# VH-VL binders against q58483: the designs that were tried, part 36

Target 1, 193 residues: q58483
Amino acid sequence: MKVIGISGSPRPEGNTTLLVREALNAIAEEGIETEFISLADKELNPCIGCNMCKEEGKCPIIDDVDEILKKMKEADGIILGSPVYFGGVSAQLKMLMDRSRPLRIGFQLRNKVGGAVAVGASRNGGQETTIQQIHNFFLIHSMIVVGDNDPTAHYGGTGVGKAPGDCKNDDIGLETARNLGKKVAEVVKLIKK
Below, E stands for the ipSAE of ESMFold2; O stands for the ipSAE of OpenDDE; V2 stands for 0.75 times the mean of E and O plus 0.25 times the DockQ between their complexes.

## First folded at step 18 (VH-VL; framework fv_anetumab)

Design u6 (at its last look DockQ between E and O 0.82; V2 from the best seeds 0.00; counts 0 for: pae E 9.1 > 2)
Fold by ESMFold2, look of step 18:
Structure u6 (fold): chain C 193 residues (1-193), chain A 123 residues (1-123), chain B 111 residues (1-111)
Amino acid sequence: as target 1 above (193 residues)
Amino acid sequence: QVELVQSGAEVKKPGESLKISCKGSGYSFTSYWIGWVRQAPGKGLEWMGIIYPGDSDTRYSPSFQGQVTISADKSISTAYLQWSSLKASDTAMYYCARLPYYDSEGWDYFDIWGQGTLVTVSS
Amino acid sequence: DIALTQPASVSGSPGQSITISCTGTSSDVGRYNYVSWYQQHPGKAPKLMIYEVSNRPSGVSNRFSGSKSGNTASLTISGLQAEDEADYYCSSWTDSSTYVVFGGGTKLTVL
């Protein structure tokens, strides 16, 4: 069993990355292998709408997207995290989402567990709308969407930060991220029995 | 034109109070951190602290905690550095500088600097 | 707390390339890609030359470049010109209560 966490932050070690890692740490504590991927150090290009992936199963654009898609296919669970950019996901994460069509061929993500993390500049500052965009991505891939586990149970990991590392001191955000990880781990174990 | 304009040079005696200013223009003042950086004569740069004027989140270097007050007045786009009792060792050039803040991840550099305020405290 | 370590001075001849080092720890330069470099001419305010290790702000010559390996960041200036003679400071975010740390500064002399 394996869960990957992908941070859509343009910063390699930004606040979003901290929350995604916290969720993965909670999953690792449950005995599940984890891997973290940052989009900040990846070469990403936008989808050009060519539809070649429908026939070939692979995008003709050569960059880092293909390897990320392979890791998503191999995982049993996927956590996607993003900073709140204008109420939605970062451009980096959106590029990955748009380029994920090869995985929709044959619905290769079907029934994988999906969890979302978002970090905004204030509490209730667009985290839920950003998480909803991530949830929509999971639903269109026929995945199983989960939120954070009890006692915080809502929509996923929600953090607040303005300076690098601020989420280290966001106790509420850290707890939601950990409870998201616990729920992802619980459901992965449930479906793999 | 994005600009930080600081108040003029000050000559003071030990024990006196002082409040120097940094006025931002040409940008959304409440959307960026403002930091204060000290440079003693012939010495390097030393950060003192930063403030986010949007909510007054203020953070100090441990070396300056309790020794200065950093504040802002959003209505006139101005940040302040204040001493209640100056020491001769406070003689230095003081810069304000802006840190870009575009997202919840934060930024780590001073992209726009004020011209500096020279503070001289007679020993 | 602890300043990032820079050489006190470096020198080079016009047209040559030089590199200024900035050594920190695993709690700052080694952990974060939030390293920046500032140029300061005498009597003037510092000017941002490089941010996030290797990015140049608009209006900064492409003769300036930055990199990082482990706990050490580097500023490289190619094609040295007389106007490059200045003090250069690095800075980084840090895990410590300091939050921001500057290097001690490097005086560049163009021979």
Scores: ipSAE 0.012, ipTM 0.598, lowest interface PAE 9.1, mean pLDDT 89
Fold by OpenDDE, look of step 18:
Structure u6 (fold): chain C 193 residues (1-193), chain A 123 residues (1-123), chain B 111 residues (1-111)
Amino acid sequence: as target 1 above (193 residues)
Amino acid sequence: QVELVQSGAEVKKPGESLKISCKGSGYSFTSYWIGWVRQAPGKGLEWMGIIYPGDSDTRYSPSFQGQVTISADKSISTAYLQWSSLKASDTAMYYCARLPYYDSEGWDYFDIWGQGTLVTVSS
Amino acid sequence: DIALTQPASVSGSPGQSITISCTGTSSDVGRYNYVSWYQQHPGKAPKLMIYEVSNRPSGVSNRFSGSKSGNTASLTISGLQAEDEADYYCSSWTDSSTYVVFGGGTKLTVL
């Protein structure tokens, strides 16, 4: 069993990365293999709507997306994290989402477990709306969407940060991120049982 | 035009109090951190601390914690640096600078700088 | 306090390319891409030249570039000009105290 965590933050070691890693740490503690991926250092290009992926099964654009898609396909669970940009996901994460169309052919992510992490500048700074976009993405891929585990049990990992490292001191964020990891691990184990 | 304008040069004696100012204009003052940087004569830059005027969140470097007070009045787009009791060693150029704030993750560089305020403390 | 290490001085002739190093630790430069570079002329405020290791602000000459390897960040100035003579400071966010530290500064002399 393997779960990958992807940070859509343009900062490779930002608060989003911190919370995604925290979720992955919780998963690792459950004996599941984890891998972290940052989009900050990746070459990502937007979908151009050419529909070649529908015809040929692959995207004609040559960049770092294909490798990431492969990892997504191989994983049993996927955590996507994003800073809150205008109440939604970062452009980096959105590009990955949009370019994931090849995986929708045959629904290659079907029944994989999806979890979301969002970091905002305030506690009510768009974390939920951002998470909703991520959840929609999972649903569109026919994945199994989960929130953070009890006792926090809501929509996923939600952190607050205005400067690098702030989430280290966000106990609520850390707790929700860990509980997300626990829930993902739990459901992955249930499916693989 | 985005700019930070600082108060004029100060000449003080040891033991006196001082409050210098930094006024921002041309941008949303409450959306960016304001930092203070000290530069002693002939020396390098020292990070003192920062404040987010939007909620007055203030962070100090360990070296300056308890040594100075950073504050802001967002109603007049002004940040302040103050001493309760100046020392000769406080003689330096003091810069305020803008640290961009972007949604959920702050930046760690100063993109706009004030012209500096020279503080001279001597008996 | 942690410190970033810069050479005290560097020099070059007009038209040459020079590099200024900024060495930190695995808790700052080596871990994060939060390195910035500032140019300061005598009697003037610092000016941001590079941020996030290699990004150039608008208005900054493309002669200035930044990179990082391991715990060392580098500022490269190509096509050196007389106006480039100044002090240069690097900075980085630090993991230990969640604040920014500056290097000791480098005096660049154009011969």
Scores: ipSAE 0.039, ipTM 0.659, lowest interface PAE 3.2, mean pLDDT 92
ESMFold2 (binder alone), look of step 18: mean pLDDT 89; pTM 0.914

## First folded at step 19 (VH-VL; framework fv_anetumab)

Design w2 (at its last look DockQ between E and O 0.51; V2 from the best seeds 0.00; counts 0 for: pae E 8.6 > 2)
Fold by ESMFold2, look of step 19:
Structure w2 (fold): chain C 193 residues (1-193), chain A 122 residues (1-122), chain B 111 residues (1-111)
Amino acid sequence: as target 1 above (193 residues)
Amino acid sequence: QVELVQSGAEVKKPGESLKISCKGSGYSFTSYWIGWVRQAPGKGLEWMGIIYPGDSDTRYSPSFQGQVTISADKSISTAYLQWSSLKASDTAMYYCARLPYDSEGWDYFDIWGQGTLVTVSS
Amino acid sequence: DIALTQPASVSGSPGQSITISCTGTSSDVGGYNYVSWYQQHPGKAPKLMIYEVSNRPSGVSNRFSGSKSGNTASLTISGLQAEDEADYYCSSYTDSSTYVVFGGGTKLTVL
C-alpha cells in the first residue's frame, strides 16, 4: 500500500508542503508507505489539446509530468495540496491536472483514495473553493474522495500562512491535515482487503 | 511610480517620543508587507520588524520586541515606526522596505524607502 | 541580530570577476532557498540584486549571479565596473522567531 502527496506550490519549502507532509506522516503512522512530490522543481507545460494521448496512451510533451503520472497510477491514495491562488489551485497543479488525461484512458485512477489540502493567507480565505477544484479532479477520475476524519471532519486539510513556516503554529490546520491522513489511510486499508 | 517615501530627518534628545512614517504609492499598499531596517552609523543592516497593512499582522525581531511600535494606516497608505522614549543608542538611519508576498513565502525587500536619519543626543 | 557571515571586504580590477560569500546555518541559508543580496552605495538605500538564491530582478545586469552550496551562498560579479563599488549584504529567511537575518556586509572596492 502506498500513498503519495503532491504539493502544487511553486515553492518547495512552503506552508502547503508542511501540511501535505503532516498528512503523509499520519498515514505513515498507520504502516502505509508514503512518498512526497513537489511540483516546484518540475518542468511542467500546459496541455495543448492535441488528443494524441487518446490514441497513444501518453502525452507527446516531454517534461516531468509523465513520471508524476506514473507515480499516481502506482499509488493507492493521492493527496493533492495547493496554495490558494485566486480562490483556486496553483497553475502548477492545474497543469498536472490538465495533463492527466492519459490516466483517464481506462480510468486508471478508479477507486483510488483522494484527499485535498489548501493553504490561504487567512482562515476561510479560499481554502474550501480550492479544495473543491481538487475534489472535482478526483471525481472526474472516478476516485473515492475523502475529507478529514472526526473530530474535525470537513473537506480536507485547511491551513493559514503568510510566511514560510507559519503553518507550524496553525494548530487547527495541522489537526485537519493529520485527520485527512488518518481518513485516507483508513479507506485505503478498506479497499485493499 | 512604485515608491516608498519616508519622513524627514529628526534630531531628538533622550527620553523624547518619536514617530516616523513611510508612505507607499503606485501599488496596492495593503497587499505587501512593510518592514523596518535599522543601520547604525558605519554599521550593517538590522531587521526590526514587519507589518502587513491589510490586517495589521505585525512581527518583531526579538532584539526590538517591546522597544518600538510598528503600525500602519491603510487609509493613507502609510506605515509607522515609533518610540515612546528614545535613547542615544537609537541614533541610526531607518529604512522602510516592501516585501512581495504570496501564500507560500516571502524572503526579500524589493523596494526601499530613502531612509530617515534619527539623531539622539543629549 | 546579525547571524550571517560575510567577508569584510573584497577588491578587484575592472573586467575581473569576484565572489562574495555568505555563510549561515541549516536554519537559514542551508535549510531554505530564500537568500537575497542587496547593493548599497554610500548615502543611498539598499537595492535588491538577487532573490531566492539565484534570481535577478528585472533591470539587474546579468553580470550579477547567485548560487548556494550547503550553508554558504555566493554572489558573483563578472566584468567588474567602477559603479559596482559599494557595500553588499546578504539576507535569508530563518525558521527562528526572527524570520529575517542579514549578513554583516562586504565592502567591494574596484581598483
Scores: ipSAE 0.039, ipTM 0.662, lowest interface PAE 8.6, mean pLDDT 90
Fold by OpenDDE, look of step 19:
Structure w2 (fold): chain C 193 residues (1-193), chain A 122 residues (1-122), chain B 111 residues (1-111)
Amino acid sequence: as target 1 above (193 residues)
Amino acid sequence: QVELVQSGAEVKKPGESLKISCKGSGYSFTSYWIGWVRQAPGKGLEWMGIIYPGDSDTRYSPSFQGQVTISADKSISTAYLQWSSLKASDTAMYYCARLPYDSEGWDYFDIWGQGTLVTVSS
Amino acid sequence: DIALTQPASVSGSPGQSITISCTGTSSDVGGYNYVSWYQQHPGKAPKLMIYEVSNRPSGVSNRFSGSKSGNTASLTISGLQAEDEADYYCSSYTDSSTYVVFGGGTKLTVL
């Protein structure tokens, strides 16, 4: 069993990374293999709407997206994290999402477990709306969407930061991230039972 | 026009207290950090600390923790730097500067005040 | 954490291209990708010239450019002009701490 965590932050070690890693740590504690991926240092290009992927099953754009898609396809669970930019996901994450269309052919992510992490500048700063976009992505891929585990159970990991490292001290964020990890691990184990 | 305007030069004696100000205008004062930077005569820039006027979240450099107090009054878009007891070594130019940020962190000081010269001598 | 080292001084003739280096000691790659450069004329406040290693704010001459290789960031000034004579400071943040660090500054003399 393997779960990957992807941070859509333009910062490789930003607050989103902190929470995504925390979720992965919780998963690792459950004996599941984890891998962290940051989009910050990746070559990503936007979808150009050519629809070639529908015809050939592969995107004609050559960049770092294909390797990430491969890792997504191989994983049993996927955590996507993003800072809140204008109430939604970062452009980096959105590019990955938009370029994931090849994986809809045959629904290659079907029944994989999906969890979402969002970091905003305030506690009510768009985390939920950002998570909603991530959840929509999972649903469109026919994945199994989960929120954070009880007792915090809501929509996923939600952190607050307006300075580097803030999420290290965001107890609520850390708790929700860990509970998300626990929930992902639990459901992955149920499926792989 | 976005600008930071600092209070005038100060001439003080050791042991005296002092509070200097930095007033922002032309932008949302509560949406940016305000930092203080010290520059001793003929020396380089030294980061002192930073405050987020929106909620008064304040961070200090370890070197200045407990040595100064940074505060802000968002109702008048003003940040402050104060000493309870000045030392001769506090003689320096003090700059306030605006720091943009997002949920992931901050990057740079994009707008600077004109500086406040503080001279402490017997 | 991070410390930034700059040469004490550099010089060049008008029209030449000069480079100022800023070498970090931190292994925090993420933080060091957010190097900024400031120009300071005598008796004036610092002015932001470059941010995030290579981005130039509006209003800053395109003669100023920034780059980074390994742990060394560089500010390059092409077509050197007399007005470029000033002190230049690099600065960096870390994604793991709230510390801001400035380099020691470099005095640029235009001969």
Scores: ipSAE 0.439, ipTM 0.806, lowest interface PAE 1.2, mean pLDDT 94
ESMFold2 (binder alone), look of step 19: mean pLDDT 92; pTM 0.946

Design w3 (at its last look DockQ between E and O 0.48; V2 from the best seeds 0.00; counts 0 for: pae E 7.5 > 2)
Fold by OpenDDE, look of step 19:
Structure w3 (fold): chain C 193 residues (1-193), chain A 123 residues (1-123), chain B 111 residues (1-111)
Amino acid sequence: as target 1 above (193 residues)
Amino acid sequence: QVELVQSGAEVKKPGESLKISCKGSGYSFTSYWIGWVRQAPGKGLEWMGIIYPGDSDTRYSPSFQGQVTISADKSISTAYLQWSSLKASDTAMYYCARLPYYDSEGWDYFDIWGQGTLVTVSS
Amino acid sequence: DIALTQPASVSGSPGQSITISCTGTSSDVGGYNYVSWYQQHPGKAPKLMIYEVSNRPSGVSNRFSGSKSGNTASLTISGLQAEDEADYYCQSYTDSSTYVVFGGGTKLTVL
């Protein structure tokens, strides 16, 4: 069993990365293999809507997206994290999402477990709306969407940060991230049982 | 015109307290971080700390934590840097600077700088 | 230690192109595309010349350009002029408690 965590932050070691890693740590504690991926250092290009992927099964754009998609396909669970930019996901994450269309052919992510993490500048700064976009992505891929585990049980990992490292001191954020990890691990185990 | 205007030069003795100021104008003072940077004579720029006047969120460099106090009075668009007890080693030029962009992930750059306040501490 | 390393000094003749490097000593410094450059003349406050690796603020000469490769950011000044003689500092941020980091500065001499 393997779960990957992807940070859509333009910062490779920002607060989003911190919370995604926290979720992965919780998963690792459950005995599941984890891998972290940051989009910050990746060459990403937007989907141009050419629809070639529907015909050929592969995107004609050559960049770092294909390798990431491969890892997504091989994983049993996927955590996507993003900072809140204008109430939604970062451009980096959106590019990955938009370019994931090849995986919709045959629904290659079907029944994989999906979890979402969002970090904003305030507690109610768009984390939920950002998570909703991520959840929509999972649903469109016919994945199994989960929230954070009890007792926090809501929509996923939600952190607050105004400065580098703020999420280290965001107990709520850390707890929700860990509970998300626990929930992902639990559901992955149920499926693989 | 966007600008930061700092208080005048200070000549102090060791052990004395000091509070210098940085007044912003031409922009929404509460919407931008204000950082403080020290430059000892003939030396480079050194980050001290930063404050967000909107809510007084204050962060310090580890080297300056507990050594100085950064504050702000948003009613008069002014940030402050103060010492309770000056040392000779505090002799330096002190700059305030505006950090216009930040997000939940990190900070960026300083686009507007004050003219600097020279602080001289000697017996 | 978290630091940005610059050469102590560089020099060039008028009309030449010179480059100042800024290298992060830690992976935690200088997150992707978050390096800025400042020019400082004697007795003056620093002036922002480049932000986010390669962007110029309005009013800054197009003779100034920035780039980055790996952990090294570079400031290039083309068509060197006497007025370019100054100290130049790179700056970035870290996700550690250090937050903002400045390079040691580079003194540019125009021969």
Scores: ipSAE 0.524, ipTM 0.834, lowest interface PAE 0.9, mean pLDDT 94
Fold by ESMFold2, look of step 19:
Structure w3 (fold): chain C 193 residues (1-193), chain A 123 residues (1-123), chain B 111 residues (1-111)
Amino acid sequence: as target 1 above (193 residues)
Amino acid sequence: QVELVQSGAEVKKPGESLKISCKGSGYSFTSYWIGWVRQAPGKGLEWMGIIYPGDSDTRYSPSFQGQVTISADKSISTAYLQWSSLKASDTAMYYCARLPYYDSEGWDYFDIWGQGTLVTVSS
Amino acid sequence: DIALTQPASVSGSPGQSITISCTGTSSDVGGYNYVSWYQQHPGKAPKLMIYEVSNRPSGVSNRFSGSKSGNTASLTISGLQAEDEADYYCQSYTDSSTYVVFGGGTKLTVL
């Protein structure tokens, strides 16, 4: 069993990374292999709408997206995290989402467990709208969407921070990220029985 | 045109209070952190603390927590550094400096510095 | 917080290159790419020379460059000139509640 966590932040060391890693740590405590992937250091290009992937099964654009898609296909669970940029995901994460169409051919993500993390500059500062965009992506890939586990049970990991390390002091945000990881682990174990 | 202009030099006695100012002009004052840095005579730069005037989020160096008060009045684009009871060891040059803030994932640099306010505490 | 370690002084002759080191930990210089360098002439406010490890603000000579490896950042001044004689401070983001740590400063003497 394996769960990957992907940070869509343009910053490799930011608050999004911190919360995604917190969720992954909770999953690793349950005995599940984890891997963290940052989009900050990746070469990403937008989808150009050519539709060649429908015929060929892969995108003709050569960059780092294909390697990330392979890891998503191999995982049993996927956590996507993003900073809140104008109430939604970062451009980096959106490029990955738009470029994921090869995996929808044959629904290669079907029944994988999906969880979302978002970090904003204030509490209730667009984290939930950003999480909903991530949830929509999971649903369109026929995935199983989960939020954070009890007792915080809501939509996923929600953090608050203005500077890269601020979420270390966001005890509520850290708990939601950890409980998201616990829920992802629980459901992955259930479906892999 | 972008400037941080600090209040003038101060000569004070131990035990007196003092509030020095740092006025920003030529930019959106609430879009930048304002930090305070002390430099004792002949010594290096020492971090004191920082404020984000947009919401008054204020953070202090442990060495200065409880020793000074950092505040801002965004209606007049001014940050303040304040002592309730000065000590001779407070004699130093005090700089304000701004740090850009654009997103929740990154950190920046002090791009513009005030001219400094010399505070002398003696006798 | 713990000051970043810089040499107390360095010197060089006009036209040479010199390098000033700034050593921290994985919680600051090693863990983040938010290192900046400031030049301070006597009696003057500091001036930003390098930000985000290696970037120059507009108006700063391309003789100034920055880099880092592990926990150590470096400022390099090529083609040393008399006006480069000043104090130089590094500064890094730190994941403490105060966000900022300065180095102790380095006095550059142009021989």
Scores: ipSAE 0.046, ipTM 0.688, lowest interface PAE 7.5, mean pLDDT 91
ESMFold2 (binder alone), look of step 19: mean pLDDT 90; pTM 0.927

Design w4 (at its last look DockQ between E and O 0.39; V2 from the best seeds 0.00; counts 0 for: pae E 6.4 > 2)
Fold by OpenDDE, look of step 19:
Structure w4 (fold): chain C 193 residues (1-193), chain A 123 residues (1-123), chain B 111 residues (1-111)
Amino acid sequence: as target 1 above (193 residues)
Amino acid sequence: QVELVQSGAEVKKPGESLKISCKGSGYSFTSYWIGWVRQAPGKGLEWMGIIYPGDSDTRYSPSFQGQVTISADKSISTAYLQWSSLKASDTAMYYCARLPYYGSEGWDYFDIWGQGTLVTVSS
Amino acid sequence: DIALTQPASVSGSPGQSITISCTGTSSDVGGYNYVSWYQQHPGKAPKLMIYEVSNRPSGVSNRFSGSKSGNTASLTISGLQAEDEADYYCSSYTDSSTYVVFGGGTKLTVL
């Protein structure tokens, strides 16, 4: 069993990375293999809507997206994290999402467990709307969407930070991230039984 | 018109306390960070720290942590920089500046600057 | 700790293009996407010229442009004019730091 966590932050070591890693740590504690991926250092290009992926099963754009998609395909669970930009996901994460169309061929992500993490500058700063976008992505791929586990049990990991490192002191954020990890791990185990 | 207006020049002696001000106008004062930058005579710019007047969240450079106090009174759209005990080495021009963009992933730049407050500390 | 290194001085003749470099010592890649440039005339407050490596605020001449390669950001001034003579500072923030730093400044002389 393997769960990957992807940070859509333009920063490799920002608050988003911190919370995604926290979720992965919780998963690792459950004995599941984890891998962290940051989009910050990746070459990503937007989908150009050529639809070649529908015909060829492969995107004609050569960049770092294909390798990430491969990892997504091989994983049993996927956590996507993003800072809140205008109430939605970062451009980096959106590019990955948009370029994931090849994986819809045969629904290669079907029944994989999906969890979402969002970090904003305030507690009610768009975390939920950002998570909703991520959840929509999972649903469109026919994945199993989960929220954070009890006792927090809402929509996923939600952190607050105005500056890098702030989430280290956001107990609520850390708790929700860990509970998300626990829930992902639990559901992955249920499926793999 | 967006502007930051700082208090006038100060001439002080070592050991004295001082509080200088920066008043914002023309924008929502509580929605932007305000920072302080020091420039010693003939020297470069030094980032001191910033405050978010909306909730008084304050961050300092390690070099200035514990050396100065940054505060704000949002009721009058004013930020402050103060010393409990001035040193001769505190002689410098002090600028306040607005930080328009911040986020969970990092800080960026100062787009509006005050005119500066010259602080001279000498015995 | 982050440190930004600039040349102490650069010079050019009117009409020429000059470039000021700002090199970071940090390996933090993300931080260098937040490079800003400021112009400061003698006795005046700094003025923002470039933010986020290459973005120009409204009101700033299009003669000013910014770029980045590796750990080095660059400010380019084309069509150099006498009024461009000033000190220029770069600034940046990295994920490993909790504060912004300025470069040492570059004195631009228009010959």
Scores: ipSAE 0.085, ipTM 0.680, lowest interface PAE 2.6, mean pLDDT 92
Fold by ESMFold2, look of step 19:
Structure w4 (fold): chain C 193 residues (1-193), chain A 123 residues (1-123), chain B 111 residues (1-111)
Amino acid sequence: as target 1 above (193 residues)
Amino acid sequence: QVELVQSGAEVKKPGESLKISCKGSGYSFTSYWIGWVRQAPGKGLEWMGIIYPGDSDTRYSPSFQGQVTISADKSISTAYLQWSSLKASDTAMYYCARLPYYGSEGWDYFDIWGQGTLVTVSS
Amino acid sequence: DIALTQPASVSGSPGQSITISCTGTSSDVGGYNYVSWYQQHPGKAPKLMIYEVSNRPSGVSNRFSGSKSGNTASLTISGLQAEDEADYYCSSYTDSSTYVVFGGGTKLTVL
């Protein structure tokens, strides 16, 4: 069993990374292999609408997206995290989402567990709208969407900060990220039993 | 051109109050943090604190918490450093500097520094 | 506050390369890539020389370079010149309550 966490932040060391790693740490404590991937140091290009992936099962654009898609295909659970940029995901994460079409051929992500993380500059500052964009991505791939576990049970990991390490002091945010990880681990184990 | 212009040198006595200023021009003032750095005569740079004028989020180093007040008036693009009661040990050069605001994920460096305000406190 | 550790002084002869170290912790230099270096000549405001560990702003000589390994960042000045004689400060983001930390400064003497 394996869960990957992907941070869509344009910065490799920030609050999104902190919360995604916190969720992955909770998953690793359950004996599940984890891997963290940052999009900040990746070459990502937008989809050009050519439709070649429908016929060939792969995108003709050569960049880092293909290797990330391979890791998503191999995982049993996927956590996607993003900073809140104008009430939604970062451009980096959106490029990955738009380029994920090869995985939708044959619904290769079907029944994988999906969890979402978002970090904003203020509490209630677009985290839930950003998480909903991530949830919609999971739904169109026929995945199983989960939020954070009880007692915080909402839509996923939500953090607040104005500087990249601020979430270390966001006890509420850290708890939601850990509870997201716990729920992802629980459901992955249920599916794989 | 982007610029931070600080108020002029001050000569004060212990116990007096003081408010020095740092005016930003040539850029969107609310898009940057403004930090304050102290340099006592012959000594190194000492971090004091920072303010984000967009919402007045203000953060102090422990050495200066409760010792100074950092504030800003975004309507005139000006940050302030203020003492209610100066001490001789407050004698120093005081610099303001800006740092871009990147929301939740970014940090960076102080790209533009003010010219400094020399504050001398003696009797 | 946690201060970054720099040597108090470094000296070199014209034409040599010198390196100034800046040691912090996993909460600053080791944990983040927001290390910057500032040059300060007497009576002048600090001037940015290096940002984000290794990036050189426009107008700064390519003789200046930066790097880090673990908790230690380094500023290297190649082809040392008389005008390089100044104080040098490293700075980093820190996830402590102060958000910024400076090194104690290094006096560079060109012999």
Scores: ipSAE 0.128, ipTM 0.703, lowest interface PAE 6.4, mean pLDDT 91
ESMFold2 (binder alone), look of step 19: mean pLDDT 91; pTM 0.933

